VH-VL binders against q0atu2. Designs and how they scored, part 88

Target 1, 119 residues: q0atu2
Amino acid sequence: MLDKKARIRTSREYRNVFEKGKRLSGRFLIIYYVENALDNNRFGFITNKKIGMAVIRNRIKRQLRAIVREYQGQVKNKHDIVLVARAGIGKSSFEGMEKDYIAIMKKAGLFARNANKID

## First folded at step 3 (VH-VL)

Design va74 (framework fv_ivicentamab_arm2)
Fold by ESMFold2-Fast, scan of step 3:
Structure va74 (fold): chain C 119 residues (1-119), chain A 119 residues (1-119), chain B 110 residues (1-110)
Amino acid sequence: as target 1 above (119 residues)
Amino acid sequence: EVQLVESGGGLVQPGGSLRLSCAASGFTLSSYAMNWVRQAPGKGLEWVSIIYSGGYTDYASWAKGRFTISRDNSKNTLYLQMNSLRAEDTAVYYCARSGYDLPYGMDVWGQGTLVTVSS
Amino acid sequence: AYDMTQSPSTLSASVGDRVTITCQASQSIDSWLAWYQQKPGKAPKLLIHEASSLESGVPSRFKGSGSGTEFTLTISSLQPDDFATYYCQQYDSYSYPELTFGGGTKVEIK
């Protein structure tokens, strides 16, 4: 469900996020993020060999994409965000990954502020 | 070189206020999570507060409502505003960086600044 | 806040000895634990992050192990520069955003 427009696709685009972006580490995830000049957010996903074999890495990547899709509406617009899975993520539950994503996005200031008080 | 230098410590009466500063050089402070950690004379380390790269802040339970962590990105400086000071707040206060490549381990520390709360 | 308990609070050792320091968390912190060394009058120095990952420039005689609630720091052959106070610190920010240090273990000459 995450369309082509919302994906970081080229090595050059990934390199830009790593070089110019901020980094924040969670339990199972590391995010790199930078404001872009587009009207939408773009996401990238990285799973390294330390996580496990290709079948495990592909499962983790699918689950992370599903989490990102679920919470896309909460993310502040105009950002390129790369999610890097840490070695221990293969031992996490889906709920564990989801909670880590929410926590890290809030700490990065990338989730919408939930504080509107009139008066 | 990467360096943190604290200032603003001194003698203050119970109930008083004090603002500590921590000047960063050799790196961009806003790209890291930054901490305040204190140590009473002859005692152990005690975590006080953190500000994450995205601006989200957290505090030790005893510090909430009395202490405020902040930063000025244009001055590359971290602050700790301390209010309603008590004798038990007497300690050396360190600022410490959670390393860019290290998940919340504090890899760079200042020299510390002594705060003495007494009549 | 997670309680972090270090044992022993003080130990006496000789150069060449194998030294083991234990750190216990009141709840599981997975591998989110760092070890620090502090010498008198100085700021702490990070030795190990993520329970077992040795920092660059730290001698290989230092080893961290454990996960969940029980962790150890081992110095395989104590050197004169190793007489110091050691602290563990949890940084499991998932459920508890507070960071917590152990009480410290002073390694002094026998």
Scores: ipSAE 0.007, ipTM 0.592, lowest interface PAE 9.7, mean pLDDT 84

Design va75 (framework fv_ivicentamab_arm2)
Fold by ESMFold2-Fast, scan of step 3:
Structure va75 (fold): chain C 119 residues (1-119), chain A 118 residues (1-118), chain B 110 residues (1-110)
Amino acid sequence: as target 1 above (119 residues)
Amino acid sequence: EVQLVESGGGLVQPGGSLRLSCAASGFTLSSYAMNWVRQAPGKGLEWVSIIYSGGYTDYASWAKGRFTISRDNSKNTLYLQMNSLRAEDTAVYYCARVSDEPWGFDYWGQGTLVTVSS
Amino acid sequence: AYDMTQSPSTLSASVGDRVTITCQASQSIDSWLAWYQQKPGKAPKLLIHEASSLESGVPSRFKGSGSGTEFTLTISSLQPDDFATYYCQQYDSYSYPELTFGGGTKVEIK
């Protein structure tokens, strides 16, 4: 589970990331991200009804939080990052979501140099 | 109006070194992943190296240890340092940008020719 | 080794023909494949990303299809400007760090 201070808490903070942040699309994920004025990173997660029923959306949210937590040590500090699941994410495996997350975070410049790579 | 312009190619002897440059205009280079791709005369495209917006780098297995990709954000310029050059490194070298969609190389430079010959 | 095999290496066609080029990956790359067009003396041009997504400004006669290990590029009605060499490229996830091009297919006038 992610630390409470590492979560985007308010609708106003989500809106700020969407309005002022940069956007990058992966195969299963879209991220919106902006530098914050805090000492830490904060993450938000959005799964909409286009993905599927509540049981699928809840599974996806849980898996995305686990992935973010696993790699939080590689993320550049002082960013607000919102992950939006694309409609096709319901077809992905956990490994597929993880690989997409790593790829998009590296493309965004949000991963530290020499982030661990998997063979 | 995105442009990429390579320079630094030329004739070099086997065992020599050469540094290629790729000057970017119309966009901020550090916000994109940037690549080097080469093409030997009459042959196909061969990926060389990538530098991601965050500075992480990867290389083709044959380039590892001999070639180094880097960038200078203040000059908006990408580099490829090439050491221990061999005749089989003779090729046109292109720089290319990764699009904001995953991984497609949406803009390419005109290429710069590197000839390794004695 | 993460091989990309294109076939045919060369094909001859006439204006108005339907042309199909195949690209095969040695391992599944899902849909992480792009197609490029290269004219003599010029840099490559991106046509299609994610196996089937047409780039802005690319004519609708170009179509990409496939997933996993088998992919095709189809030109439904060949035009004079389409005589060129075509390349596929895999750009799979972080687990496969090398970005591999196919060997190319040269489309020539009959």
Scores: ipSAE 0.007, ipTM 0.621, lowest interface PAE 10.1, mean pLDDT 85

Design va76 (framework fv_ivicentamab_arm2)
Fold by ESMFold2-Fast, scan of step 3:
Structure va76 (fold): chain C 119 residues (1-119), chain A 119 residues (1-119), chain B 110 residues (1-110)
Amino acid sequence: as target 1 above (119 residues)
Amino acid sequence: EVQLVESGGGLVQPGGSLRLSCAASGFTLSSYAMNWVRQAPGKGLEWVSIIYSGGYTDYASWAKGRFTISRDNSKNTLYLQMNSLRAEDTAVYYCARGTYEVPGYFDLWGQGTLVTVSS
Amino acid sequence: AYDMTQSPSTLSASVGDRVTITCQASQSIDSWLAWYQQKPGKAPKLLIHEASSLESGVPSRFKGSGSGTEFTLTISSLQPDDFATYYCQQYDSYSYPELTFGGGTKVEIK
């Protein structure tokens, strides 16, 4: 479970990331990210109706939170990061989403080089 | 300086097709949620369509199936393909920049291009 | 989608008057509302976002207020430049996909 401190909670906070942040696209995910003035990272999650029905969107959001939680310690400190699910994500596996997340985070320079070897 | 310039409007017969263009300068279209908004002569503003930075698209219910929003990132240009045009589609069409990835308010508008659907 | 009701449709006013325009959402949109000004033959101009946040360069006589379902745009001392049509627009960030505008309020010379 992500601590409440580690979650982007308000529409205003989401908009700050979209307005001031950088964008990077993967196969199933888009991330928007910006440095914050806090001592911790915060994550947000966006799934819209293009993904599919509510049951699919809720599953995706739950799975993305689990992935982010697993790799939380590998993310460089002091960032607000929003994950936006692309339309095709509904057909991906958990492993597929995890691999895409790691690849995007490494490409953005936000993630440890050895994340794939964490046991 | 940031600018949006629409083109492609004109007179078209009912049942006809028309493609509008919106050329962006001073910023990157793919970083924003871009919109088409129309206004019939003497009437109010009506949202038509959105393309999110991730490439998802949504439409007003009356536009679905007839209108297609798209963009060409290499040309930094937004498009609206309009098919099966009706007299009721007569309007000035504006392209408008959403301030954030999620649907938002519009901080930059083009000058508009007039579409007249008449025999 | 949210139904946005704007009132009045037209109002007549004199320079120096206090003008009030109301916008009502059919369900709560928190503070996710913008106000635009449009002059004949021109594109709309953003005045206010997030119900009450004035855009840079917009005169302080413009004030937005409200939250939930009831919103107000007030012009405290109407100037000649303010005769225009005004529109509200909802953008509740957690209610996709349709963006909706109010019907507009034309502020004309009395």
Scores: ipSAE 0.006, ipTM 0.546, lowest interface PAE 13.5, mean pLDDT 84

Design va77 (framework fv_ivicentamab_arm2)
Fold by ESMFold2-Fast, scan of step 3:
Structure va77 (fold): chain C 119 residues (1-119), chain A 119 residues (1-119), chain B 110 residues (1-110)
Amino acid sequence: as target 1 above (119 residues)
Amino acid sequence: EVQLVESGGGLVQPGGSLRLSCAASGFTLSSYAMNWVRQAPGKGLEWVSIIYSGGYTDYASWAKGRFTISRDNSKNTLYLQMNSLRAEDTAVYYCARALDETGYHFDYWGQGTLVTVSS
Amino acid sequence: AYDMTQSPSTLSASVGDRVTITCQASQSIDSWLAWYQQKPGKAPKLLIHEASSLESGVPSRFKGSGSGTEFTLTISSLQPDDFATYYCQQYDSYSYPELTFGGGTKVEIK
């Protein structure tokens, strides 16, 4: 699980990322990201009703948090990053979401270390 | 409006080096994923390398260690440094733009520059 | 790396013909496939991305279809401007970072 200092918590903080941040879309995910004035990264997660019922949205949210936590050490420091699940993510596999996250973070230049597919 | 113009190709001996350039106009290179794709005379297309908007790079397995992709944002120019050239590297080299929001397909291509590796 | 097999390598056709080109992936790539057109001495031009999404300015006679491992590019009524070589390209996340092109299909005048 991500500790509390690594989480975007308030609507004001989410709004700041949306208004001042950059946007980049993947297959299942959209990220919004902006440099912060802290010494750590913070993550936010959004799953809207287009994804599906609450059970599906909660599963997706948990899986995304697990992916982010697994790769948090590779993310360039001092960023606020919001992950927005796209419609259709409910049909993806865990591996599919993980690969999309790696690809989008690399495209954004947010990984401090390269995280490619392994067999 | 969008233009990509390659240069730097020519005849080079096996074991030699060449640096290719791709001058971009009508858009900002650092906002896109930029690629090199090659095509041997009379043959098909082969992906060489990518530099993502954030500056991360990836290479075809056969290109790792010999080729280096880079960009100069102040000149809005993409480069491919090619070392330890072999006869099988003979090809037209294209620079190609990919949208970060749309993945790894290429919406604009340069005209290409011919590299001939021969005695 | 995912192999992309394109067929036929060459086909002969007349203006007005319906032309179909096939692209087969060695493993499922969902819909992560693009089609390009290349004329002699020219750079490739993007026609279709995500298997079926037509690019702006590309004539509606071009249609992409398929998902998984088998894809087709169809030209419903071949025009003189369509005699060219066509390439498919996969960009599936499971093939990351490797991109793979098909071998190409040359559409020649009969």
Scores: ipSAE 0.007, ipTM 0.589, lowest interface PAE 11.6, mean pLDDT 85

Design va78 (framework fv_ivicentamab_arm2)
Fold by ESMFold2-Fast, scan of step 3:
Structure va78 (fold): chain C 119 residues (1-119), chain A 120 residues (1-120), chain B 110 residues (1-110)
Amino acid sequence: as target 1 above (119 residues)
Amino acid sequence: EVQLVESGGGLVQPGGSLRLSCAASGFTLSSYAMNWVRQAPGKGLEWVSIIYSGGYTDYASWAKGRFTISRDNSKNTLYLQMNSLRAEDTAVYYCARGSGYDELYSFDYWGQGTLVTVSS
Amino acid sequence: AYDMTQSPSTLSASVGDRVTITCQASQSIDSWLAWYQQKPGKAPKLLIHEASSLESGVPSRFKGSGSGTEFTLTISSLQPDDFATYYCQQYDSYSYPELTFGGGTKVEIK
């Protein structure tokens, strides 16, 4: 699970990312992302009912949080990022989700080459 | 005003190497995902490689180990280093810009292409 | 990753005709499909992204439709400038670096 400081928690915060952020689609994931005024990244996770029943949606959320936690040191600081699971994600493997996350984050320019290097 | 101009194509022997360049103007190259796409004479389009805005790269499976995509942000120029060239690499090579943040794999601007011919 | 089958490979038409080109994906790609126009000796030009979203400056006679595995490009009232080869392209496979183009459809004068 991610630390509370690294999580987007309120509907208002999610709305801000959706309305002002950029969107990028992957195979199993869509991300919405916007630069924030904080000194840290925050992540949000959306798994809608089209994915499946609560048991499947909860498993997917746990797996996505684990993936994000694993790679958080590579993400450029000062971003709010919302991961939206696409309908087909329920049939994906953990490795498939992980590959999609890496690909989409690279595509968005959100993976830092050096975690200590800033503008 | 967005313009992409390729150069560096030509005739090369099998096993040889070539470096293609793509000079960008009217936009900042490092803010976009940039791609190489090729087309053999009389054939269809085939994706070769991408460099994402953050500098990470991906390649078609057949291009891995032989081709290298790179960029020079100070010159606003994209490159494709091609090694161990084969006859089947003969094609027009296009430089193409990803369509902005939402649709990086659809290509809104293309250069005019540069012909690479691999023949003895 | 996904195979893209485009049909027909060639069609003959007259100015003023309505033409339809089909693109089939081997697996569902939702709406992640673009259409391009290419004239002889020229680079491709993006016409439509996300299956149906027309690019700025592209005439309204071009329409994209479809979702999932079957997509169409329709040109109503064909103009002389529309004789070209058209390609579809899927971009739903970000987890796999290879994206796929259709084989192309040449629209030639009857």
Scores: ipSAE 0.007, ipTM 0.573, lowest interface PAE 12.2, mean pLDDT 84

Design va79 (framework fv_ivicentamab_arm2)
Fold by ESMFold2-Fast, scan of step 3:
Structure va79 (fold): chain C 119 residues (1-119), chain A 120 residues (1-120), chain B 110 residues (1-110)
Amino acid sequence: as target 1 above (119 residues)
Amino acid sequence: EVQLVESGGGLVQPGGSLRLSCAASGFTLSSYAMNWVRQAPGKGLEWVSIIYSGGYTDYASWAKGRFTISRDNSKNTLYLQMNSLRAEDTAVYYCARTGDYEPLGYFDYWGQGTLVTVSS
Amino acid sequence: AYDMTQSPSTLSASVGDRVTITCQASQSIDSWLAWYQQKPGKAPKLLIHEASSLESGVPSRFKGSGSGTEFTLTISSLQPDDFATYYCQQYDSYSYPELTFGGGTKVEIK
């Protein structure tokens, strides 16, 4: 589970990301992202009914939170990021979702570079 | 079973006011973004306003300053307060639920609508 | 707000026909488009969201396609229950907060 400070919690906060943010589509995921005025990153997760039954949507949301947490240290600080799961995600493997997440975050320029490396 | 039932429509003179109600059943209204959408007789659909689960509101540019969306969570009811009504506001007004807790999106359930006629 | 243009405004068809309705956005909306069906005197009913995601309980003869600025709703074998007016609706983040509907396409019996 992500710390509460790292979660986008209110519809107003989601609205801010959608209104002011940029969008980038991946194979299974779409991200919306905007710089925030806080000291930390915040993440939101959207899994709609078309993905499948509640059990499937809850599994996907849990898996996305695990992926986000695993790569949290690589994300450039001070961003609000919303992940929207596409309908096809229900048939993806965990590894497939993870690879898509890494790809879109790199394309968005949201992964930080080390002094000697681009990851 | 999800149901939305509108009421409060009727005949009103230009410059007048009306308050529409939308009674929700089968789900908790405060868990969703809720909308008003209108349709003039024989015309198309036009989005009016939204209230998000957290209580923040947005309006179509032409509705700002005249219309106010609100809800009473204890009554599971959505409202639209309409002031300074014009003949152009004549329409069937629908309440509609935003799908799957999205802050901006499609409408998965609609009420049957309530007719507002603005005429002198 | 983004303008949504539907064509045709009216279409005459017979039971069993393949019917195609087009929706064009003034700006790219990616896949953020829904389709609704409305019968006279009734509220609209959601058919499709996110351009191609069919709503539960909607017959498989309804299909949505497209992305960017051009979208289509296809009814592969028109049934008597399908004579109605159809609307597209965009919900793209860059048009926030305004949600825009197309002008509608009336599918009437030939």
Scores: ipSAE 0.006, ipTM 0.554, lowest interface PAE 12.8, mean pLDDT 84

Design va8 (framework fv_ivicentamab_arm2)
Fold by ESMFold2-Fast, scan of step 3:
Structure va8 (fold): chain C 119 residues (1-119), chain A 119 residues (1-119), chain B 110 residues (1-110)
Amino acid sequence: as target 1 above (119 residues)
Amino acid sequence: EVQLVESGGGLVQPGGSLRLSCAASGFTLSSYAMNWVRQAPGKGLEWVSIIYSGGYTDYASWAKGRFTISRDNSKNTLYLQMNSLRAEDTAVYYCARGLDEPGYSFDLWGQGTLVTVSS
Amino acid sequence: AYDMTQSPSTLSASVGDRVTITCQASQSIDSWLAWYQQKPGKAPKLLIHEASSLESGVPSRFKGSGSGTEFTLTISSLQPDDFATYYCQQYDSYSYPELTFGGGTKVEIK
């Protein structure tokens, strides 16, 4: 799981990413991302009520954290990145979410070439 | 009625291998993250491995390279392949169902199967 | 991986007693802690998840509390069925997935 330093924690910080960041949509995920002035990356996760009930939203959020953690070493340093789950994510497999994450991060230019799952 | 039943334990020589099975009934195993947890005789609990609902896996650091978790969805059965066994691997091995995604707390346990590694 | 320290390792008590078991994490784990009960020869049983959420079917005399690094399991009025070994387990969603258990607390008859 992600270190607490690697988390976007405040409404103000989320707002900054939404207002000043770039947006890129994948199949199951939307990312908003902006450079920060810190020594590390920070991630935020949003699962809105259109996805389903709280148990489904919490499952998706935890699965996304696990995916982000697996690939955190391949992400360009000094970025704030917010992952927003799209309504259809509840029907995806963990593998489907992982593949979408890799694809969208590569398209954003945030991911190193030859991204691999860490096992 | 939901149930997990382990099998495949027994006596094995150091350096040998065993494959443990965990048969699930009353629920679909692939809908949950599944775990292996072990307990040496008279000692505490130690987490071994997880297979997430999407099929990706993680391991305790000492288990990487020696143990492989897998499942067969058609048989509704979880497996743990154990290679290069050591005396320190002697334990009762439990399979356990994740309460919620990603499956890090365990709401359903099997009764365990004893693995003894001795010359 | 975070070290989990339980105290005491053994606790002697009588029926009707209030029993408190403590679990300390080497670093903050927020509320990502579960409590299990294990009777001799049996598999563990989940009592509490997310530090204080009581599992369905678990008696209300069991209560979990705490956050960060210090957690407690309290049994308000010990019953004969409560003589068992109790384990805490961290599952910090912000840590790498090395799930760790405390060393256990054996609650036995005085």
Scores: ipSAE 0.008, ipTM 0.553, lowest interface PAE 14.6, mean pLDDT 85

Design va80 (framework fv_ivicentamab_arm2)
Fold by ESMFold2-Fast, scan of step 3:
Structure va80 (fold): chain C 119 residues (1-119), chain A 119 residues (1-119), chain B 110 residues (1-110)
Amino acid sequence: as target 1 above (119 residues)
Amino acid sequence: EVQLVESGGGLVQPGGSLRLSCAASGFTLSSYAMNWVRQAPGKGLEWVSIIYSGGYTDYASWAKGRFTISRDNSKNTLYLQMNSLRAEDTAVYYCAREGLSDIGYMDVWGQGTLVTVSS
Amino acid sequence: AYDMTQSPSTLSASVGDRVTITCQASQSIDSWLAWYQQKPGKAPKLLIHEASSLESGVPSRFKGSGSGTEFTLTISSLQPDDFATYYCQQYDSYSYPELTFGGGTKVEIK
């Protein structure tokens, strides 16, 4: 379960990540990330109308939350991370989104362990 | 036709184990999130577990550590391994397919299989 | 996970009546709500998804409405085939992974 404390909830919190954070683009995802003053990570998810209809956006958000949750133990602690879905994500597979997420998190230096090698 | 058929239910003693099967036909099981939902006699529906199209799994808090959801793509079959069974686990267990991949509502349901936990 | 409160638990109605069932979420779920019909001894059947989107083959007398925290299923001109138990279910992504059902409403003959 993505605990309530692991979620970015307010417009102010999202704005803080966008304004102060670093940005890194993948194929289907863009992440914005900044170190926080908490003892845990928080995640936010943005899907805009360019991706598709509300049904598709809800599917994408649900799949991204599943991916983030699966790998949350590998993420370096004390970060606020916002995932922004790019327009092309609606045509991706679950596996495609997962691979993109792993690649951008590794490139950002945010994985505390080698996520692909954990048994 | 799209169809789900559960099997494996029966009478077990408290502390026992049981494995349920759900055979899918008319669609590729790995392309959809699949859920187990249970219903105690005369009671309402209760979500048990999910396996996403990408293979990630999750569980109701009371099921974690006792129940394991899995699938065999070569047999197009979903499983629920239930351990340390309690009288409170007595229910009809349904497997159900999520509509539009990993969307969250269930568009196809099996007929259910009865699990009775009693001494 | 969000609590889903369904009311009434039971209602008695006659053929031809208008029946209204309410479902309330403990937090806003936008429109991510489905309605199911279950007849005795049978699996649930999907009626409506995304609060108001009627499934193919479901009679037009079934209507879903609402958004946020309060949702309604209305059955106009109740038919004999409609005596069943009805369940709402939320699938808001913020409640992930939980898929929470309402307690059910049994529509029985007067």
Scores: ipSAE 0.012, ipTM 0.688, lowest interface PAE 7.8, mean pLDDT 87

Design va9 (framework fv_ivicentamab_arm2)
Fold by ESMFold2-Fast, scan of step 3:
Structure va9 (fold): chain C 119 residues (1-119), chain A 119 residues (1-119), chain B 110 residues (1-110)
Amino acid sequence: as target 1 above (119 residues)
Amino acid sequence: EVQLVESGGGLVQPGGSLRLSCAASGFTLSSYAMNWVRQAPGKGLEWVSIIYSGGYTDYASWAKGRFTISRDNSKNTLYLQMNSLRAEDTAVYYCARGLTEPGYSFDLWGQGTLVTVSS
Amino acid sequence: AYDMTQSPSTLSASVGDRVTITCQASQSIDSWLAWYQQKPGKAPKLLIHEASSLESGVPSRFKGSGSGTEFTLTISSLQPDDFATYYCQQYDSYSYPELTFGGGTKVEIK
């Protein structure tokens, strides 16, 4: 589970990420992310009613938190990151969500990057 | 009005280098995945490279090691550094903005800049 | 998807004709396909994304369909403004990280 200091808690904090942050979309997830002035990362999770019934939305949110927790050590420090579940996420597997998360985080430069040559 | 304007194309000898620029206006370039796509005279479209909003980059297999995509956020400008140019690199080079859902289709294109690699 | 095969490479048509262009992926790309229109000397223009979602401002006579490995672009009643080259593009980056375009279909006047 993610402890409280690793969570984005207030509407104002969510708005800050949306207003100042960068956006990157995957197949099932959208992330918004911005560097913070803290010593740690914070995560937010958004599931809207278009995903499905409350039981489905709660399952998705729980699974996303588990994925984020598992890969917490790979994430560059000092970022606020909000995960927004897309409408189609209810049809995905846990493994599909995990694969999407890893791909998005790498593309955002928030995980250890694949080796790229700079000329 | 949102717009992309390429520049830097021209005639270059085989083995030479050239740097293309793409100036964005009406939107913040760093919030999108930006791409280079080329088209040889009379031929089809060929994807060259992408830089994701977070700064991670990917390249067509034939472009790796020769081409480098980058951006300068302060100038809202995208670049393509092309080294070890070959006759088969002769093409119109377009910069294109990636729609962030759920992968990358291109909703905004520049006018293109012609690169001719010839003796 | 490794390869995108587009057919026919060229077709001749008259104003008012129904035109169908096919795009085949060498492996399933779900619905992650876009269609573009390109006129001579101009940059491509996005027509359709996610196989069937019409881009804002694109006439309703353009329709995309298909999923998996077979996709079609249909122009129900060809207009003079529609004589152009059309390209499909896959963007299933989880199966194939490289973005790939079809070879193009030139729609020319009969």
Scores: ipSAE 0.007, ipTM 0.570, lowest interface PAE 11.9, mean pLDDT 84

